# Miniprotein binders against q9sl92: the designs that were tried, part 6

Target 1, 330 residues: q9sl92
Amino acid sequence: AMESDASCSLVLCGKSSVETEVAKGLKNKNSLKLPDNTKVSLILESEAKNLVKDDDNSFNLSLFMNSIITHRFGRFLIWSPRLSSTHDVVSHNFSELPVGSVCVTDIQFKGRGRTKNVWESPKGCLMYSFTLEMEDGRVVPLIQYVVSLAVTEAVKDVCDKKGLPYIDVKIKWPNDLYVNGLKVGGILCTSTYRSKKFNVSVGVGLNVDNGQPTTCLNAVLKGMAPESNLLKREEILGAFFHKFEKFFDLFMDQGFKSLEELYYRTWLHSEQRVIVEDKVEDQVVQNVVTIQGLTSSGYLLAVGDDNQMYELHPDGNSFDFFKGLVRRKI

## First folded at step 22 (miniprotein)

Design q4
Fold by OpenDDE base, last read:
Structure q4 (fold): chain B 330 residues (1-330), chain A 118 residues (1-118)
Amino acid sequence: as target 1 above (330 residues)
Amino acid sequence: SPDQIRELADQLRELVDEFQRALENGDMDRVRELFLEIFYLAYQILDLARQLMREAWRKGDPELYKEARELMRIAYELIDLAFDFLRAIRQGDLDRAQEILQDMRELADRLEELVQES
């Protein structure tokens, strides 16, 4: 059976006349492409209102766009009901899209994870990727932590605005999001150096209303507030861009140090004891260290029982970073 | 507690007065430090409000809910003012920066009013 060339529909939405003209230009040129050569159909939001059946489970473009008051992020949106990867859309078309453009999908079936890992996400998952530019290559690795922090704060901001008990989303270093010891999300950053800038593509997955494979934010919320209105993917994404724009500006002006205290209040690793492996004379020796924070390079900072400070590096062999750490003396 | 809210109001006034002095002296490094102090003070107010909101939901207490909502408003307004202040300073708009400091003082007054109503 010939696998029917599954055409991918991309709905283009702009916050203002500027982004709307970009959307028209992209459609007219048919310039957006996928890396797998999937046939792409570009549709403007104004045209899509007549084509998209009111599926109550689809991402509400108008709800999101009406919430956005940012200057740089989330003002140009690409939506599809089903995509292989939101990350592939924004990264492959980086030069064609405004900086800060976002791609969102209801169903992602080949989502990019770390290395070769595929993130598959059912309906109710918030799956998005967006673009940003950075000039200092030394701090590019730290953007992942700013994004992680912005997601955790965005979830709380939506709870607060709705008058709900906050959901305590925690960061598992370097890029996982946890609630009550269960993974509810993850972040992927990729970068390319072009035209004297780092072109950064950021992918985020967050379990909002999908009960599988772990838990979701709305399941946690129902446990605290059974009669409450649920969180919407559009609300969280809007709150994310408002939070992220502020944190990104602060990060670019004052460095990650300005956000460290808030990051350490949000992560899982304060005073955590971890086993590290040292190679001594071709023997592997296990030592215990206590996590203290992050180094300026974005590695785990830890103290040994010898009171020496160490930078913790992944061994490259372990999928769980905490199972394969090597210490380096600072 | 009412005492915690009063302490946060006093800290906010002190920080705003330090901002005023730093602006008058042209100490832009101190202005950047004080921004972080106000930013984290706003998060302390917000953390308290979030705790009270969880307690309000657990107890079904409408007065505690009202208090938590007002503290949340103050914290979010303070965060927005802090970032608007940084923008005004970066633009060289000292008049707008002074207006924002006055708006921050009014938030301290609103914190004290909340203590008197509790």
Scores: ipSAE 0.854, ipTM 0.940, lowest interface PAE 0.5, mean pLDDT 90
Fold by ESMFold2, fold request of step 24:
Structure q4 (fold): chain B 330 residues (1-330), chain A 118 residues (1-118)
Amino acid sequence: as target 1 above (330 residues)
Amino acid sequence: SPDQIRELADQLRELVDEFQRALENGDMDRVRELFLEIFYLAYQILDLARQLMREAWRKGDPELYKEARELMRIAYELIDLAFDFLRAIRQGDLDRAQEILQDMRELADRLEELVQES
């Protein structure tokens, strides 16, 4: 076949001996697969001298694992210097990996063979995906908001730990992260139902130290604290799992309502007035609404000047929050 | 700022007293409500600390920097204690839960000490 020489090396790293034995088992069985049937080589961290570098462009496995104090999340790491998708690694191998496993890469790419150039993500981005399980399908759609909140707080936590001014990362609903009007990241959640549980895979991209295509966290930090220590991807990821595990526990115990005040403090939409455009009998009708928050189902709740309630859906509406326009899709 | 820190310390002491009474009465719904009040009080402290840190960097003020750092430590410790308290309750470890409430009261003392030092 045309791609018979394609290969991918995945480095496996565990926090403790329990995770290390899992890594050895996976390597011995060579049990991880990718959607395109790329030949996968599993490598233990102890064997990965040629792939594990200590430069700024290589994810530091030891630095990350030394930062992990969680009981569930981030304790099993899969790393490769280049991958097509960290999300595919964890989602296609969900049942083979410990729940809470994370896949990280230095560069993500998309290839279309020789007919087009290979696209690569900018270097310096934190690109990762991890897994979790949930039993209650009614609240699965809300996990994306817990994740986005945990990312924003993790960035602040690292700044706080370093004695630096915080970076005010904001949430653009539903899953985009912004600083100073420029996008710095995004979240993707997918789920499947299997064995009476929802298998949830979460992907995150965050512009930590890249110069393109917009801005990055370290560029913002340099403007506030010149000559300070810059943020490392490993620190952010460790802080993320620490914060996420606490927020996830609270979410599972007391629901998203317990986190809503912190979430609304962080998103861009509090009291935002927008125009909702509809077509009524072939005429464009505009209604001014004020964003109130999220419905219990996780959709956008707004109220019009006529006191009527509007529920806005991400797949049913076209959104331009910076121009104040929401158009209903036909 | 000193008035804000003293108010936060007073609020923490009152919430700890309410926690203790709710625990003694076995009122688990009230315990969950008080957890959220403590959780958000900790974020109020953290927000204040974060604003002071930005000001310290803008002015180059080392005393403001030290105050901000101590407030951050108190806030993070309070968050951790709140989650540890819920874990202790889940495990039925009431002795540990009482120790945690005492630790929270000591954090209120640390907040008040910052007011005296400013």
Scores: ipSAE 0.819, ipTM 0.931, lowest interface PAE 0.6, mean pLDDT 85
Fold by ESMFold2, last read:
Structure q4 (fold): chain B 330 residues (1-330), chain A 118 residues (1-118)
Amino acid sequence: as target 1 above (330 residues)
Amino acid sequence: SPDQIRELADQLRELVDEFQRALENGDMDRVRELFLEIFYLAYQILDLARQLMREAWRKGDPELYKEARELMRIAYELIDLAFDFLRAIRQGDLDRAQEILQDMRELADRLEELVQES
């Protein structure tokens, strides 16, 4: 009696009549579910205008949808003011949702029984997850780099459109976003294999307008352009899908190689000299290496002063790129 | 600088000429390579515009602001045209591809015009 059944409302919004009819079908069948027995209420965007407060802090569904011109991504949107995980919504309902659907929330919180790595966020953060399909499992891990690049360019694109100085969002390999040495976001990719296709779900968290003491994009912008119009989550998400759709098309047509130069301009690691420390049989061995880029599989490629190649994997290693130290575990 | 903008305009014209020759010869592998060269040229223009915008805000310089804005418009139009060209090629729409090449040539003219107006 002290604990009640969890419930949530999901507002469904489609760009065109095709997506709107999908939303109506989902509502009529009540076909979306969450993994923790949370009761789900599905509400069409057309029904929700009396329920959504006009307080400038709620995600503006019409502003986002009116802005997009994509052909695949971002055309079907799911929104809730509070969720435990936007990622769970799209990943557990992958087959029921159009590919390219996005789930957005204003606040993401850590629920009881949640798996670790669920990003908690205050209001003002852009928290979203979306879906895609791929056939070649060897390049699926590279998706996070395409997404990371598209996020950094989307932020700059919005600044450009507003006539503002750009915010230099940098990529810390493999999945973190930084401004001025402080983390402002991160990317999570998961996939399942079914019927000769990889069902990929991508989650993104980005600190757009959350309050202090944490840094966010609008705090950085305020320092450069004190009385300017600030960035809105809807603008960044629209710009993200416009950029991502182009980058994804190029990635699928010509591989990640086609995007690598732009990626290396944006990441933190170009020509970075790093001490790689190995512990073998209670003895510490150190090698100085220079980061060269990514392997075709998406691992870090480095070359030592001994001209030996080093391939650094994210699993089982300790990475402190700000101190220039990588500890490899055996 | 004005010299950088003129060099970018010259590079764009050269690449459009190469696009046209590759299209006339049916060399679609070369067309895809040239797409990447245009794509990265557009980002060079955009980088320049972004640096000018930062300086315009730092100095409070409205003329520099206007120049940065026009360069940004040109860069974004060029990116869109490049992707539209690739789509036209995939669809076999060669008439549309030729129209897009002409539109890219007009963007090079706009870059030259911007140098003369400085």
Scores: ipSAE 0.813, ipTM 0.930, lowest interface PAE 0.6, mean pLDDT 85
Fold by ESMFold2, fold request of step 24:
Structure q4 (fold): chain B 330 residues (1-330), chain A 118 residues (1-118)
Amino acid sequence: as target 1 above (330 residues)
Amino acid sequence: SPDQIRELADQLRELVDEFQRALENGDMDRVRELFLEIFYLAYQILDLARQLMREAWRKGDPELYKEARELMRIAYELIDLAFDFLRAIRQGDLDRAQEILQDMRELADRLEELVQES
């Protein structure tokens, strides 16, 4: 975000004439807002020639949209070369955007303009946020796990389609994505309750081609398949929506139970032993439990040496969610 | 291994037969269970194909690469058919549901042919 007189250009792109008419309506009414007094300029994709860069660094809107065959998700896209937050775009404008709209940017930044430090995300990250609706608040927390699974499978699907060895992206509970012990991405979910529905906004960051701060997908791929064609952000995003729409439909129809087996073979925590700390009369007692999965509420399910089942909760004060786990007998 | 692929083909045929019977009986709870069994069978095929693809790249083996690609095609087609089948039954389109079951049987035949050609 910038101080007064900051401006932001948002390019609107629709898959079909239905979404294109929505984009025209939004532009004509200038109806999208950002927090922090940022002035918004809405540009139709057909008008955006001045923002298209021939240096192969910009998100390719046509490549993405031509790949989309979904019915709900990814059919309306908002793009800017630089944004403070893709999440803010979709969450603050939830009611004005078609449900399933996605905002993508090439670079995210934080700062207060020229008198404060400004940082930017590394170039080559896939940074996007999208929306969905749910009615049952009890299962809303589980959506982050459906998203995580869909990201991991989308990466594999792109590798498969290209005839490449798959990249084994793993899930570190609750919201992190890892390859070879190094973080490559993360998921953020927020929701608000309005008109008897939960408005859910999901943000995803994925290190596709950036190399820093830890590793990226293309670095891993080069190690397994030298001289191969590399993964593009547009391909992964398209594959994500194709996979997510299927998984979301299954999740809504049959619950998270239907996806659990695939999820547990993708996460890092199967049979993991963890230390939990119980406070007994001002004394800290450590116990060891073995992770079994997720509870119906989306916390960790574990079994103790006493053969009792527990729900594990972070204490909220640790940077690592596994450092301060406390247990609750089920 | 050829034995793994043959076993997957046999499992697919068995599941399609059960799918057909459940559809004829109007047993929608069984249809949902069978969808999950087909869904996870497709991921078993895909996992095998992914292992073969990694091996093909490691060894530089073009025949193994070709086998892995065919298994991937079968797995992805099976996933798509499974979801198309659920849509067909939700819409009450029994003719399309029967077409999809036949297409799944053809995928089982393709798996068996892949074993015989190795």
Scores: ipSAE 0.824, ipTM 0.933, lowest interface PAE 0.6, mean pLDDT 86

Design q4
Fold by OpenDDE base, look of step 22:
Structure q4 (fold): chain B 330 residues (1-330), chain A 118 residues (1-118)
Amino acid sequence: as target 1 above (330 residues)
Amino acid sequence: SPDQIRELADQLRELVDEFQRALENGDMDRVRELFLEIFYLAYQILDLARQLMREAWRKGDPELYKEARELMRIAYELIDLAFDFLRAIRQGDLDRAQEILQDMRELADRLEELVQES
């Protein structure tokens, strides 16, 4: 039986005439490719009526696109009902897509995570990746924190606008999202240097309505407000781009320092005591430090019991970032 | 608490008056600092509103719900005004910047009204 190489359908959506013409151009050229040479079928939103079944918990393109009032982000959307990786779509086609283009899928089966982890998304997970450009390579590592913050604030924004009790999504440094001590999301940033700019691809996974493997936002919401309307992936994604555009503009204008206080209110690590390992004369010495914040480079800033400030570096050996930290005196 | 809302209203007025002075003096560095102060003040209002909203849901209190919704509106409007202010300044539109400061004062008045109704 020839395994029919299941063609990946990519639905192209534009917020305005400009992005719609880009979509038509991409379709006509058949320019979008996947890294594994999977056969891609490009479909315009206007042609996609047969792919969206009314009863399907499929991503509602119209709902999302109608919510978008951003100038740069989320105005060009690629949706697929099933995709290997949203991150692969945007990263491999970076030069063909408008800056700020987003790829969303209902089901991701080979999603890229940090450190070779595969992010598998069942139905009900919000999986998306988008593009941005940065000029200063020194601040590129900080973009993941801006993204993490924008996701947490987007979830709250949706709750607030709906008159719901807010869901307290917290940041686990460097790029995980937690609710009630359970991982509900994660951020992946990758970058390439091209044409004197850093081409950054940002991947986000967020458990919105998927009960497995941990918990989801809607499960938490049902616990606080049993009779409430559930959060939609489209609402969260729309709110994300609105928050992210504001935070990105502030970040680019005033640096990450302008967002640090809000980040520290949202993260899990305020005054956290961590054990760091120092190598002294071939002996491993354990020291305790207290996390104070982030350094300008985006590492954990901590104070020792000696009142010395330290930058904490991952040793690269531990999957738990907090178990494999080395201190560097600053 | 009503006292916390009143304090936030007073802080907003003070910050708006400082913005006015910074604009009049052409102190753009102070304008950027004051933007952050207003931005974080809006988040303090929003955090209070979010707490009240959770309490309203827990208690089934419709009046507390209304209060929380109004505080949320004020906080979001203040955030939008703060960003609009920065945009006006970047564009050299000082007239628009002055209008926005007046709109921020009106938000302080709305905070005080909310305290009086509670």
Scores: ipSAE 0.846, ipTM 0.936, lowest interface PAE 0.6, mean pLDDT 90
Fold by ESMFold2, look of step 22:
Structure q4 (fold): chain B 330 residues (1-330), chain A 118 residues (1-118)
Amino acid sequence: as target 1 above (330 residues)
Amino acid sequence: SPDQIRELADQLRELVDEFQRALENGDMDRVRELFLEIFYLAYQILDLARQLMREAWRKGDPELYKEARELMRIAYELIDLAFDFLRAIRQGDLDRAQEILQDMRELADRLEELVQES
């Protein structure tokens, strides 16, 4: 059964007068759309005081915007207390929004549709998506690793600023974040090509203060620093954009190699041995390879027992990218 | 340890001197290489500070906590200065670049001061 009257309210918030005028223009033109024909109501932050509540559970727009010191990213924010997908908001409206705009929600759900993994992001989860542009398609796949690194460093930066012990968030290639062997987040990057530029949308989910489904950052922090002030989603998001903007500038100027050593200190796969199945004349042959890093194309670089270098790719049939890896000799 | 902090301070001073020589010689490839060396030196300082912070919380040691906090401040300021320097070089603002190098020398002095005060 199809509902004809679904509705969604999006609160628009700008860092300065320039972004605030963009928000007014978008509201007056009613120019933002969602893919499922959900009716969209645009509300300026100044008009939304009854939606911006004085409690700890709602995303604090002022706290976030006061923290922003970036020149490009995070300066225009779209918020809704409940939303089907922050990624759809920024990707479907890419051309209408300033590049670097971010959409945040307190609760994310997916309606019925063409997705294999149906999930909700409960309250306490930092759920956001933002946009960027790139010109060189060869390095577009690497942006997810820059984002992953910036997320892990943002968490540590907030702990450092508050005088707390750091949380050792690790990267599981290609796009998952882990603490103590449990998944706490993930990254999604999509892109379209238009006018000789790649329009890139990046979605991030991070379990900051939600006790389910696995663990969250604040649960880990309580184990190390009982009774301390806990991490807020707004602080982490601000720290993320601060760190990401620096890493993105370095990445664009000097390539991923400039961040590579820091990235490998944070990921799970240093010297990891994996089994790869090759098909030879209707038989499956198992080979053991050792992960060495990332290739220039953004896949796994590995060395076999024969001392040959390989690029590892998923076979497309597994929820876990490490199951069913296919190697390709370099 | 005090010896680790002295070594980091000496490395920072040497890198700043190399920065100044590379800038005076117009060797921009070397300047880019030195940026990465300072960037990763700052993360070495930060890693040390992060380890000390965990220890300070585990032991309940307020003096170790103060040392960790100061090392963190130095590391973050050094990271910011490194990126500001790179921006100044890309913009051709050599006066600003030289000012930043002096600020980095002051951070090396702060590292040495931390050792003297244990």
Scores: ipSAE 0.811, ipTM 0.927, lowest interface PAE 0.7, mean pLDDT 86
Fold by ESMFold2, fold request of step 24:
Structure q4 (fold): chain B 330 residues (1-330), chain A 118 residues (1-118)
Amino acid sequence: as target 1 above (330 residues)
Amino acid sequence: SPDQIRELADQLRELVDEFQRALENGDMDRVRELFLEIFYLAYQILDLARQLMREAWRKGDPELYKEARELMRIAYELIDLAFDFLRAIRQGDLDRAQEILQDMRELADRLEELVQES
């Protein structure tokens, strides 16, 4: 159908001179590309002082970068006040960017196509995507669980540093984040295989300071500590990379098994009884299973009333992952 | 709470002693297992501190707040030491690994001091 001629500006920021020289090289070559024939203008952080508004809604590049003490992740940052997708920026330019680069936007929008209707994410959301590499494809699906755990711990870490009561962010398998029964965020992982490695792109959306459509972290915090300092997107993102780098190192060294106890403290599914649909002679029969954890492949592990162990899989036909689960006997 | 903190301090000292013996014997499988035990012990301390912080805010109790903050500092230092130890072992820097174990013993002392100062 119709191809649109869209454009955007990307601000590049590096932690050290190494990353700053990469940013200069990218600008000089104008090497970054986006889908749908989008034109890209690259701006160095040093050139962008006139573009950053002095308000609470703009991501503070210096505040974030000064906080980073990681060795791999978060050291190269791409920012735009508005983007259609932070995920597209890092995934379509994976080979041009340092591994561990992050793209952040203040507002993510949809509707450039045939509809011409534009939906925007609420202001105050932390919207980011970053990259990593892995060699072992068998454990690539488990990365999303490491990321979700790191997000939940990063929120608690920021509360701890501020002397505040923690916010109990829970994980709804496979990739949703919840507080008090309301969704506050989500995680998206994609990967491609190239040059004997898996190129993994991870996107995260987190309701930090937006009051709608569900709830946000600062609304929960106000209920526990009404006159306290509120959480900033920059603080959470910095804490995320500090925690993720540690969890990723442990994951790569000792596998996901090493993180499982912490993960199961955080997810919503301990001892959960779930109705699954089995096909018997082309009939749909409902059976009850009890969730035990994750399999080594990253699907749900459950036990049936027959005391048999099952791996639960989405059937691909349901919008609710828990309504369309199909069990496979282990 | 004070009895829980004493138990955690005793557990930390015992784990550090086991770490030292495993390192001296070159038992790297045991070293990796003990790393995980230290890692989760640090999260036990942190979970306790987080519960005390919520209680401190609920009661408006500044002394409980100070205790929670000190437990948090100890837990975060222990987490950092555990990962520094893992890096030292990966690099073959056994002298640094031994220094880190001594730093962990000092954290156990700080846990014990916190109980006696309450």
Scores: ipSAE 0.823, ipTM 0.932, lowest interface PAE 0.6, mean pLDDT 85
Fold by OpenDDE base, fold request of step 24:
Structure q4 (fold): chain B 330 residues (1-330), chain A 118 residues (1-118)
Amino acid sequence: as target 1 above (330 residues)
Amino acid sequence: SPDQIRELADQLRELVDEFQRALENGDMDRVRELFLEIFYLAYQILDLARQLMREAWRKGDPELYKEARELMRIAYELIDLAFDFLRAIRQGDLDRAQEILQDMRELADRLEELVQES
């Protein structure tokens, strides 16, 4: 049986002549690689128009690129109809790609989650990863919150632009997105220190149009909007980069403190009581604390019934961070 | 409510006047603080607009829908102006910064116009 060499096609798209020349250079060098040594075929957007049949479900490169007015983010796009991981594409090729490059796929079958979690994305999900650089390693953990906030606001911006009632996407700390108590998305940030900078790869998964496994954004709009006016992945991604560029600039100029109020309005955890497990010798003692916010390091800040402030840390054993919290006195 | 929109218009004018004074005095720390105040005021306008939009959809009220759309437009323009202002300041373009403050005053006038139509 000839194992059909499952070649991965990567379509390279640039917003301007600058990014288009980068795309040509990458194609000519065949420089993009996948971590599993899968054979990669690089295709320019101009060549792909002849290859991509009008599958109405494919990510519309032109729609996205026409929406982008950002200076740094989303101006260089890699699209594939099917990928193992968008995050692996951008992270393994970080040095070859312009900073702010994005990889998008219609179907992700080995998506990276936190730790050992695999994110599988069927059709109708927005799955993307992008790159950024940071200099201060202390604030690198906070970028996931800026991204989470930008996604929630991007969804609202698309609703607002369409004249639809906003979808209230909420943040479950540290990196999950919820609608009506159901998970609709998640964020993964990874970083590597290179050339005196933190090379950050940000992966986002958002269920836009697939009703499984939980719900999607368009399911919330069902019965309010005609199908032609439902949220598109391209619109959300465009709105995301516009929002993220602003929030990232504010974050770099004034720190995460400038965004905290907006973050706390968007998260699920205002005055939430949580059980924390303390190990006292060989005994596990349960204590209750009330979430007050985030620490400067990006951990949950909570107050005990003793009025002591605590930083909450994940135990590393629980898939749900809220089931495996350990308190540390501040 | 009309009263809430009027209050937001008044707050915007006050903040722009404070921005003008801070800019004239070269008080860049105050300029950064005032940026955050305008930024969050824009989000307060946007939150009100989003609430009105939900209510418009719930009631099937086309006039409330128009009001919500105009408030959204004002809020988005204010956010864009706020970030354009920061860019102008970073570039040392004080003339452009002054123009942006005038554009923000015009947004306050548009908020007041919306109150009069309600």
Scores: ipSAE 0.853, ipTM 0.940, lowest interface PAE 0.5, mean pLDDT 90

